# Ledger of designs, part 5: VHH binders against F-box protein At1g48060

Target 1, 365 residues: F-box protein At1g48060, of Arabidopsis thaliana (Mouse-ear cress) (q9lnf6)
Amino acid sequence: MKPQEEEEKNENMARKRSKSSSSLSIPLDIATDIFLRLPAKSVVRFSCVAKHWSSITTAPYFTNSFETRPNLLFFFKEADRFFVVTVPKPNRRPNESVSHTSSQILDSYQTPYPKHSCFTIKTESVHGLICFQRGTKPIVWNPTMRKFKPLRKPDKSWESLTVFLGYDPLERTHKVVAMPCDKASDECRILTLGSADQESWRTVKTNYKHHPSRGNRKNNYGPCRCINGVLYYLAEIDRHRLIGKFAFLGHSNVKNSLPMWVLEGEKKGEWSTYNFLPLSHYDRRLEFHFKLIGITNDGELIYVPNTVFKTFEVIYIDPIRKTFSLVKYEGVADKGFRQRNGLGEDKPLRGIQYSPNHVETLLSL
Short names: E, the ipSAE of ESMFold2; O, the ipSAE of OpenDDE; V2, 0.75 times the mean of E and O plus 0.25 times the DockQ between their complexes.

## First folded at step 1 (VHH)

Design c07 (framework vhh_7zox_3)
Fold by ESMFold2-Fast, scan of step 1:
Formats: sequence, structure tokens, C-alpha cells
Structure c07 (fold): chain B 365 residues (1-365), chain A 120 residues (1-120)
Amino acid sequence: as target 1 above (365 residues)
Amino acid sequence: DVQLVESGGGLVQPGGSLRLSCVASGFTFSSYAMGWVRQAPGKGLEWVSDIDSGGSTGYADSVKGRFAISRDNAKNTLYLQMNRLKPEDTAVYYCARLEYDSWGEAFDIAGQGTQVTVSS
């Protein structure tokens, strides 16, 4: 048999015809200004719609200028899934207790580290990023973008280390500082996030041989705070506790000065520090049910429940004005929350980690 | 329900002794560090003592050498033996299950407490 070739010369439909562009009428500068004021999830959603908008949201100017209002972030792991919850601090009158019903940001995903307990040692949220570690390897996390970036080991010979995260406001870059903690040392490693040539560890010498405090068994407070380009951290020299500081300057340059300041004078075994009114000043039962997790950027102490079962309440205290506010977050940890997220209804949420000053960032890791 | 039930408090003269007990239920008692905290009138919570799952103990300087913490995992019970009691030991004593977080030790569960009064 012989195959016959049939070729149609005429098209059934005019598919070669071009159509004029239905271009969006929003100028680039106005679109950029609008996007800087949107929630991060809205910005990500819109950048998936048009290449023009993606070019805005990935530009360094935009990513360096985008910030949300600081929120309380908490996260926990259940089986192989990571749950991330962000709740705002509501405006309220002094000493007013309120119920907050505005939509929480809840995210849930499988992490690349579900089998590792690396989330128990972490930095505070610094300009939208959190750093934790798996052994001696730092891992930078962007909760907004659902991205984890493992970094190279700061030093192959260090058996244990602590990690600090800071932000250089002049260069608009994050810096990771690593220090050994198994013995006193004057050596640290610094890495600047952002560019491949700057993502190498550099050695900086401190003025003193010391080791950073991870806290102790009874008084373990978070390792550091970054304020206006200066990283403050707890450390020890010859058994004396002190606050160390590093001033960031330009491309991973660090000016280090370690003022000796002794944190002595607290009675051993006292739960409350001498610099704060204890929760028992407001209600004697609260010190059993709440724990201090940090301070907001406007100076309020944040207390969260020791156990989160079917309600989630946060206490905000202004220690200067001596005001107390209890905020109940509706729809967090309740039966509906648990059913929507595949969580058990009869168990408290476990292993919850908190970050009091979290802003959303679109920074690419 | 997870519960901690303290008992053994009471009125005692200075130099006397009391033994506090805490019966735990609703969780695997042997897997947790347990402790005692107290609250004196007009003061905040003070950590008194703890014992981990391996039996290692810790004591506040104010009670060291006078108090002894112990546990009986078969009975899900925590104990605090209090000797040579002082008026300064007057407080409500609470049993607590301990966990660790980024801010240190936290009391995951607290009982209702038992009143200890040291007075002549």
C-alpha cells in the first residue's frame, strides 16, 4: 500500500493574527510604591502574574526597602511539617485587654530538616531573617519566602559554636557572626549574605579572649540583639559575665569593642530579674502560665503561655509606663485551627519557638 | 487531663521539718525533669529545686543543705524533704514539669500548690 500525504493549505482559524497588548496602565514607579505598602504574600502573588511586576519585586532597591510592621512570629514542628504563625500587636488603650480577630498569617510546609532538632537554638528575627544551626553549620531561614539556606561551616576545627545574626543598615546587608564556645577565644568568623563573593567566612579578632553565652541551665536568655548596626551579646571573661558588642561597617568589616559590664547582683534562683516588675505584681498566677520571650522594638515586654492548648493569649507590659495588656488571638490553637491543619485536638502544641520583632522580607536566599 | 497534685504543707515551728509530695498524672512522668518553685507573700516565684530524668539534682543557694528533692517513677510522685525550716521558707510551694526553650527553663504544667507556714 501507498501512504497518501494530505496537506491543508487553508487554515480553519486565523491564528497568525496579532492582538494589541492590553498593557497595564500603572507606571513602574507608582507600582513600586504600591508594592512597598502591600503584605508580602500579596506582593509574591502579584509578581507571579506579570513579568513586569516580577522585575520590581526582585530588584535590590525594592527588596531593601520592603518591610512590614513588626509582628509576633511563632513556629513549631508536628511530625514532618513546619507550622509558622504570625500575629500582629493590636493598637489598644493602656491596661486594656482585647480579643484580636484580624486574620493571622499561617503557613505550613515540609521542611528540609524535619528529622533534626535544629530549631531549639536560633537567633531573634533580624530584618525578616532567622538563623539557627545544625551542629556547627548555620542555616538562614526566610519564613516569608519558605526558604532555608545552609551556610558553609565557619571553621572546620571548631567542635561547638554559637551564631549571631545582625543587620548593617548602611550597606543594607545581613551579617552572620560565628564564635567558638567550647573555650575562650579572640577569634570569630563573619559572613555577609547576598552575593556569592561575599558569602565566604572572614576572620576577625576580638580585643579579648572570651566565649559567648548560650545561657545557662537556669538563666538561658537569647544570645543577642542587633540595634542600629551594633550586635550586643552575652559573654564571659574569666567567670565575669559581660555584654559584648560589634559595630558593623561596610562589606563585612567589624569594629569590635567589648565594654566590660557585669550582670551580677541577682539572687540565685529568683525567677524575676531585678530590672523588671515580676508578673506576680499584676497577678500571682501568671508566672506559672506565662514566660518572657523578648521585647518589642517600642520597649514592651512580651509574655506567651508556657502551654498552648486551645487558646492563645499574649501579655504585653510596658516596664517604664507600668502598663499591662492581655491580648487573646481568636482562631489560634482552637479546634477549628487544629482541624484545618491536621493537628490533634487533645494535645498541647509542643516545641513552640517565638520571635517578637518579625518583619516580612522578600530577600532572596 | 495532665494533673499535678501537691500535698504535705502545713504549719511548722522554726527548725522543724515537712515532706511535700506531688502526684503526677496524664504524662510519662519518668521522661521529664521535675521541680519545686515557691512564692512567698508579696514576692515573685523563686525556683527551689529540680531533678532531671536521670536523677541529677539542683538546689537554690537559700535551701542548699536543708532540702532534698527525690522522685519515685513507679508511683509518678515527686518529693521535697524540707529540714531546718526558717520563717523565710514560708510560701506556697508548687510542683512543676520543666521544659527548655530559648529563654531557659519553663514550667510546662504547674499544680495548685501547697501552703507552708513557718511560725512560732
Scores: ipSAE 0.000, ipTM 0.134, lowest interface PAE 17.5, mean pLDDT 67

Design c08 (framework vhh_7zox_3; at its last look DockQ between E and O 0.40; V2 from the best seeds 0.00; counts 0 for: pae E 9.9 > 2)
Fold by OpenDDE, look of step 4:
Structure c08 (fold): chain B 365 residues (1-365), chain A 119 residues (1-119)
Amino acid sequence: as target 1 above (365 residues)
Amino acid sequence: DVQLVESGGGLVQPGGSLRLSCVASGLTFSDYGMGWVRQAPGKGLEWVSDISYGGSTGYADSVKGRFAISRDNAKNTLYLQMNRLKPEDTAVYYCAADEWLYPTEYDYAGQGTQVTVSS
């Protein structure tokens, strides 16, 4: 090779190196602003394209600032596949007492079913994360990032435990709380996510020995809710008494009434009880086909089907305004969805778990 | 493939006792909650009892104090001790497995065993 060809190759390599350095001169602040306005899915894609973008999207300042609209997330297992679907909550129509509308899904994907995961949701979505429990091991899931993080058992001696997920708004950290549920106990274990000591559980004592409630799948209401950094959950003391102050939602055998505990905004920890109209008030037939799963941030009760076959419909009720909205979501459970995903047509979708008020987070687990 | 195989059913007189067994295969037994459901003739499926992976037990009101659920993880076996049986307990009893047991949805169920309580 003549010396001239080596010089041209070296100059072309130097020119290629110099041109590669000039490329994405987008200032950090501008890039940040752009990414904050993009869908989470897009942000994740971009983060895979360039290291410098990844550094932005993984930075705490960015992840803490990234906010999305609350939506309804649901997921289910079919064979060895894990299906995740996000549907939007329709806007309120304040002038309509009864409405029937259709909406498209926002997003759906499938992943291999994690071999070491539990399918049952333990806590509502908390700032974009969901907590599961497989046996005595907690699992934290980020639906946006499609990542699962198994945690160590909080105490080796515990034979049965329940796990809740909270968020500390002051520290801006997620916390996993574990309690025994086989016996009355005043012991809690708390693990802070994202800390250098992510694997260390700290011990906290509660004021009372109690049995945390396992929840009821029939009502599909999460056993715990985190509100402004406080975990509210149902528990029994001495196996005889439910402590009202821990109850977010109560069920009564009283016919034609839906008792609700509402946190009063003025005084931290104070609850008021309200009796709302049950679903049967709006349509008696619906009571047998739908179950309450929670409440939206804007105060609407969310009812989902007991069984999902050919259609997926959600009912939103404003209990104060007494408004009824039935939303049919297109693109899920229907023939098209089933065909696209290789699902059978003759079987209902079973074991669907719901997470209301789900927001997307780019937090790395 | 996951299999649940029930045994121990039969004919018994009122006031008698039976012990049902369910052997599980094809799954990590210790990771699952286990339960019993029953279906009487002409009736729907009824939850009877469940036991969590950690041994926490639950019972339907109709069987509380008469039935006892237990599990042996080393044997992958679920048990239901049924005492003071009544004619109303006549049903096909199904073993069910679920990560978190709910009365109406199970990941897996057996073929069932017939329990008949009759004089």
Scores: ipSAE 0.019, ipTM 0.446, lowest interface PAE 4.2, mean pLDDT 81
Fold by ESMFold2-Fast, scan of step 1:
Structure c08 (fold): chain B 365 residues (1-365), chain A 119 residues (1-119)
Amino acid sequence: as target 1 above (365 residues)
Amino acid sequence: DVQLVESGGGLVQPGGSLRLSCVASGLTFSDYGMGWVRQAPGKGLEWVSDISYGGSTGYADSVKGRFAISRDNAKNTLYLQMNRLKPEDTAVYYCAADEWLYPTEYDYAGQGTQVTVSS
């Protein structure tokens, strides 16, 4: 028996049992309002305790109305185990330019690492989901529900492809987009996540024959973002023409500044620059010990340690407002964390990957 | 199709021990992470323990130090050694397998095996 079939039977039995006590139970509309105000971790735990509450937390109204503040998600492989940690971003007052604070983790878990999987190529977190690529096969991940869903290959003839993840706000569905990346093409495959009978790849023609950037370390030109249902990505069209709206981060040739280039007009040559202070302005040692991993949806730069040994500190900088926050996350990488997780206490954590804009979703895959 | 067959449950007194077994077929056992989940009467599924394809183990806090998970890849068999059993351990125990094994996502075979801890 598959877990899905067994879950359906258990839900039916729970619903029948709950009918006899429903006169003493909280009404569904009030329970829904309560659950919408709870952290996702609490909602998931409660839906596991009483299966009739699962009917609320899996309903489209609830899943579409459930919103959390974006968090920093990070994950790594150690031996054959997969470790996942979610930490909150600092809740800062607008008048605070510099702050040093301590924070607790929101969630942490570990699972067996899939034997033939490689999680090095991934999309940004889009409405709570992340898409990995194993060869030419996309794999959708819900970190909150702790579930992976391998998808069918988009095209059997494509030897190499790039995968994007987007969200359609009108249909309230996630869409996976795949394009060949070995040659310029005007063809893509789109799959809408949902029931198995709806999860078929359809062919869509793009307005241009283009060569999208593959999500790997060899290519510095290929960030992808989904904003209000529109995918923005860098691609080569007709010999290096730009597509979409992008922001680039770079090093300044001017001392004591870090420029950020933003393409504001969606056209090549319509760039704005924002100058902000380097890490050395706050502490001269920080430039040596921290690296930039991205920018939040709130416009903050996120810096993480080059080496994570016995402490985990994250720096958040608003480049426009010139504000700095250093957050120490308690219970990450320390002796207790390592002993609970079977990790060696004398070795740095390796191969850590980050998603700076992760929101929680209860969407069933 | 993947088939998992659980066995080894029964009635045991508090403080006693049981060893559960799960025989897998229809999959390349050595490529899969394996685990145990349980369901007590009137409650939802609770993750108990898992073991990776390479032998790394994880345990729920409620069973740490009392339960031991192991696997025999040559026999396509998963085990759970349960020691110092408590009445709270009373549940149907299900064997689980998946390429992407997580505490809440498993493949199940049959009805599981019933463990009752009672005087």
Scores: ipSAE 0.258, ipTM 0.669, lowest interface PAE 3.9, mean pLDDT 71
Fold by ESMFold2, look of step 4:
Formats: structure tokens, C-alpha cells, sequence
Structure c08 (fold): chain B 365 residues (1-365), chain A 119 residues (1-119)
């Protein structure tokens, strides 16, 4: 399918809605384009006060087309409350090798926290969703819509598992994949969010008996990455670590899944390593105060502070261009933020988790 | 609301063994990763070992092969079996709840139990 055909199809659909819904001299397809460029919070607020505009923002064409640029999600708990902050990736002038800037946060909110859940057992953000585990029960979270959705256990007989989250760009659906941990298996469970079977798990056999490998405890990078409909995750076969691949492309039925295949990390020619310069290369004072949490879609390394007390700074490093950027984010961790949220001023924020490459989505859970 | 209570520390000679216990209350124990951290006199906290909710274990290099972590979800209890103890193992040992135990800011921690290895 050609990109020009998809654009023409979307353009025609927008024009049709403008013709059928407009009564105020503004063509509906122009209004739709304006809405698609606004932050999700603005779209939701605007839709709540005007029926005409609500028909635009709830249409399948709009919700499938609404996406924002990737951001860094910063979240933590305090007592029974769950705090969420979204910060933008800074715009950088291309000729700067070292930069110190400041920026405002994009959004923050608090919500009731599912008690006694551990956030360190979570997926990375995949097309705007994150999945947590409460034991063997997955919980899907849409940070943009501020909704949690518990799912049925993948299998009542499994006492341990890990959960991955993927996205099929052809179907425009998320897939939740569960695999047994602590024992090699060639069997996993897959659930398509929003499927006709309402959270039905299906069984898929993989090419090899394996189990997911846990991440580095010092630097929790999450269990997977999903890129263009392929789930990549760390796996272990016979005490060797490998990267597993699980392709979702071309699947439209919950009962059908592509088999997993594994690329061997032991074959030097099939796998490459890339050695990044340590943070101390760029500023030796900062290495003991910051930790690596991931990489942007543009290839920049992201370092966050070990402790967030009165300030919040993030370091972005392009290891190819050898550039360094430190961004101080205003509106988080400071006295104003703490007072508005009932947080103490005398202690660091605790339980902090980060999710890079987070995209806002209006998907309803 | 949440309490973690360590026990089982004491004085032991080099080469001896101790078994630490940590009883948890006020949380759904089976949902948590658990672990042990220690603090030697005049030093910062050091990660010792952890165990995921599903039983996967990890150990610091300094204790690997000598210490064994385990959990009993029915008793809400975390254990650390410490064998072939060395004077360098002298520390206050803390039980903690969270698979992310380092760099020592964790959701819950106990009051600690003293382990002293001396002739």
C-alpha cells in the first residue's frame, strides 16, 4: 500500500465529514486537521464542550490518525497516589555540540494507585500504552487517557510469567504477549486489545523453548521493544542470552499468530554491539548522579538523575554526533509542584519510573 | 501500614552461617520482588541479593556462591541463608520490597538486623 493512496483516502474522509457535519462556515476537514495537531488534553477538553467538534474527535479516522511526537514519561507513587508527568524531548539546534537548556513539562496529573502493585514489573511504552503486572494479572495503562484496564490472567495454571506489549501497525491494534518465566517453554499466550473475543487469550507455539531473560537490576530497561510490528525481547536458551523476535505483521485473527524465531547473539556476524562512551566522557562530575534509562527513536541516549529532589534534569547524548544536552525541566519537583500535589518538601520523590519514547494516544481502554 | 521485620542476625565466627528472615505485613507479598541490602559501618547501602515475585534470584559478586535467597509466599517471609561468612560481611542487613533495590531508594524497608563476623 502506497503512502499517497493512504493520504488521499484520509483527505477524502475528512472532506466528507466536513460536508456532513459543518454548520459554522469552517469546513469540517480543515477543523479535523487542526484538531489532529493539538495536544491530547486540548482535544479532550474541546470535545467536552461542543457536539460538532466531538463528532470529529471520536470518529475512527481521527482516533487512528491522532499521534504526538515521542516524549519522556516520568511517574512515581506516594502513599496511595500515583503521579504522572510528561516532558518533551527538547528541540536542539543542529550545530550545538554541548547544550544546557530549560523546558516546561507538557502535562502532570495524579490518580488513585492500584494498591500493592509493583511498577518495576512493567512493559515499555508501546504506541501510547504501558502494561503492568500484578502477579500473573496484566493491567494495561493509557497515561494519556488516565485509564487502567485489568486483563484476565493468561492461564490460571501459570504461577509465574512475564508480559510484553506489542503493536501491529497494519491492524492498528496492541498485542499483549505472556510467556512463562523461570522455565523454558515453547508456548506463549497472546491477547489482542479490543478484540471481538473481549480479552481472549490464544496459545502460540514458538520456534524454540526459551524463557524471557530479566533485565539488569541496576538499570531496568524493561523486557521488550516493539518496532514496526516486531517484538524484540531478551531471551535465554541453554544459559545463553539472545534477542527474540516475534512478528505480529499480517495477523488479523486472535487464533492465528506468527511463530517466534531467535537470532543468536553468539554468532558475531549476525549480531553487533555498539560501545557508547560513558557519561564521564562528557562531564565527569555527572556520572555518579545520573543513570542511563534508554534511547530515543532518533538514537540519543537518555540519562535521568538518580535522585529527584528539588530539580529535574535530563541528559540527552547523541553517541554518533558526540553531542551532549542537559535539559532542566520546570514545573516538576520544585516547591510549587510539591505544594499543589501535597508532597513534602524535605525528601526526594520515591519510586520513580521512566518510560522513554512515549506517544500520546486517544485509544479508549 | 506496611511493615518488614528482619531477624536472625547475630555474632558468628568467620566461616560460620546465619539465616536471616524478614516477615512482611500490610502488603500482598506474592506481588512483590524482595531483596536484601546491607550497610557496613561508615559505608553506604550495598545491594546483596534479590528475588522476583516468580522466584528468579540475583546476587552481588561478593556473596555469590555463599548466600542463598528464598521466599515463602504462604508465610509472607523472605530468607537469606548466609554461609562461609567473612569479616567483610559485617553489616546491618535490611529487607526491602521492590525489584528495583539499587541505588537504595525502595518502596519499603525494615529496621535492619545486625550481622557481626568476628573471632
Amino acid sequence: as target 1 above (365 residues)
Amino acid sequence: DVQLVESGGGLVQPGGSLRLSCVASGLTFSDYGMGWVRQAPGKGLEWVSDISYGGSTGYADSVKGRFAISRDNAKNTLYLQMNRLKPEDTAVYYCAADEWLYPTEYDYAGQGTQVTVSS
Scores: ipSAE 0.005, ipTM 0.338, lowest interface PAE 9.9, mean pLDDT 69
ESMFold2, look of step 2: ipSAE 0.000; ipTM 0.221
ESMFold2 (binder alone), look of step 2: mean pLDDT 84; pTM 0.847
OpenDDE, look of step 2: ipSAE 0.018; ipTM 0.447
ESMFold2 (binder alone), look of step 4: mean pLDDT 84; pTM 0.847

Design c09 (framework vhh_7zox_3)
Fold by ESMFold2-Fast, scan of step 1:
Structure c09 (fold): chain B 365 residues (1-365), chain A 120 residues (1-120)
Amino acid sequence: as target 1 above (365 residues)
Amino acid sequence: DVQLVESGGGLVQPGGSLRLSCVASGFTFSYYDMGWVRQAPGKGLEWVSDITSGGSTGYADSVKGRFAISRDNAKNTLYLQMNRLKPEDTAVYYCARVDIEYGGYEFDPAGQGTQVTVSS
């Protein structure tokens, strides 16, 4: 923080102490429930009004429970800056394609990794945090707080590895899981995010020697998910067999259908298999221009463009109701967007990473 | 830092052949699946072909039987042999390390690509 901003915050705290009127008539549990449903900006603003409210917003229960409505987040790097865009899934009628003038949240700030142009994320946003890796080193990111936390290398001998982010609902902690991907192994490394004493890698054995699946572009695999404390990821013993707990979205050239494994009863861990129509059923060219990046919490598949040049369109497909919707986000990637953000107009936006179901969190890294 | 440098494009007549090359650096090339994608003027990015670290290949229906992908791990080089070229194959061709978590290709830090023009 800049010294001027720190002085202003200190003055605001003094004002709150000297001028705070009692808003203590609201029961603590009701106030907590109200704050958990507000946007992060509103929570920060209101926590400055009374000491009672700031005690709520700094409590572990609140910070562990505060999440906003899920949005599609994508980010990219241009020169030394991160550009972070969040867009909502708009309400629309079945099979209705719309142009959406969203109140997209665009955040831009200096990246601590200006020399690195390659970032990968394996797991969707998990309780407001995103994990990507720089080579073999994992980095945990809180987009809401603009904070990055690089973690130590999980294993000194692993030349190639995959990193996943999960959340343990019993301990109410984020966990980072690392596995080698250059050879079959029954070892993984796990780190619990929190105090420095607990942020050390420990070894855990799996019941089978396997490696995370690299998949095949033609099979159109989506990202891995953490649901109710269980991490689901693609894995294989060889290229003809996938094992372990995983979600599989494949492409069948013979049947012209996409098999999908869906978790039906998250509480009971029930799975269902669905075969649904490929993008080519709606328009034969779409499968060459769009890629599957995941599924919304309400069950729609999310497809994004392979290349974002002057327009940004997202396809949402409900595989159960068999509905298709093309959403064009006005003001994203167009000339006005580029001019406002100091971006060039002659090349596609490059290295875009997508995180479906992103929520805001006030959790400190 | 991942670097990919494409070359071998040019102007060719319909029915002709070209061989594209992509030199990779900044990562252990032999560990990764690699692919070729293309972008025609005014169109989006189209997947053309891929090859796994083990040598298994895949092709888009539009190029199957005409194109052949291969790799030389000792030289960190990916190739695309293009035969019986058609005007519809006119595009900028990009080499990419395959990013399977998104069902597509990681484009950046891919280079500027190599232009293939099939004319008359």
Scores: ipSAE 0.000, ipTM 0.185, lowest interface PAE 15.8, mean pLDDT 68

Design c10 (framework vhh_7zox_3)
Fold by ESMFold2-Fast, scan of step 1:
Structure c10 (fold): chain B 365 residues (1-365), chain A 121 residues (1-121)
Amino acid sequence: as target 1 above (365 residues)
Amino acid sequence: DVQLVESGGGLVQPGGSLRLSCVASGFTFSDYEMGWVRQAPGKGLEWVSDIYSGGSTGYADSVKGRFAISRDNAKNTLYLQMNRLKPEDTAVYYCARGYFDWLEPYYFDYAGQGTQVTVSS
């Protein structure tokens, strides 16, 4: 049996179990209140054991009301397995070191595919989803639900493209935007995630022919951000840099243009740097090889080790208050973690990808 | 233009057999992974079977041991031999070209118009 067939078999069994589960005589309103207070993984697990719970967790009321605090998500591959870890930002006082237990927030998938055939490019985490790009085909990932959804190619003639992921808070829908990047173009393709009836690529024209910028690949933010229903991304036209703006709020007319902002007098390299104090300013004991991967919704900078061997520590720095916190996540990368997951004990974890501000979502793909 | 044209569906009694065919055009058939997906009334798409360009095959648990997928690269044709059919196999069957990846194999970039299979006594 080939690995793909085995994975699909396991998926079908899980779906079958959730549909055939017996229900308990708990009032719907009380059950809903209880589930809204549980972690997303617990909600997903219990939804699989009773059709009563499944009807609650798939109802629009529940899915629209389910909110989680942003977490740090990271993932990596080792041998034939894909590991996904989410860690919370625990409550702590400024300039305090804290240990946190993280073993119950690990997900692990067994992948049959070689590492080199894995997704090369990804978006940032946007309202619980991440979009990978395999060649010219976008693939949307829900880490909470452990589901991937390959999308149709945005355009048959585009040999090279870039993909952005945004969220429309008014419609409570994710939107995928694709643009060609090898030629100056005024064409975009956009797709709204949802039922099969709603998932089709439509064309939007920009005000100018432009190239989306690849940005600084060292930064986890990439060349774009989605803020309150508006996608902002870096682009170029001739010698000028621009910020592209695409508003998702309530606008469905395919003939509308995408407005562009021209950045006059921009200094080269300005976009990829932050002015912040060196780690040694806060504590010389923390003068390790760390890298910046992003910023929390509270304005704290997130630093992770360049090398993850047998410990996983994260440094949170408030650059305005000039305070820091060191969090050690127990059960990540240590001997127990490696033994439980069939990992070698004498090598650092490699190829780790990070997504700050990841929220859990029960959205069906 | 990519085109996939299915044939061979129909009405059959439980325990019977049908063979579906799909003729492909507009691309180099031998270079692509091909598959069959189905949609029962009122339900979503379900992956049935796939075959890689090299001939390796996969099957959903619900059809394993009863269905056989094959391809003829010289004729640009994909086949699905369906044996020991059950009422639960009633669906519209679509020929699909796509990325039958390890996570969501029922998503594809091109599909035919489908052929109806009805299994009833």
Scores: ipSAE 0.000, ipTM 0.108, lowest interface PAE 18.3, mean pLDDT 66

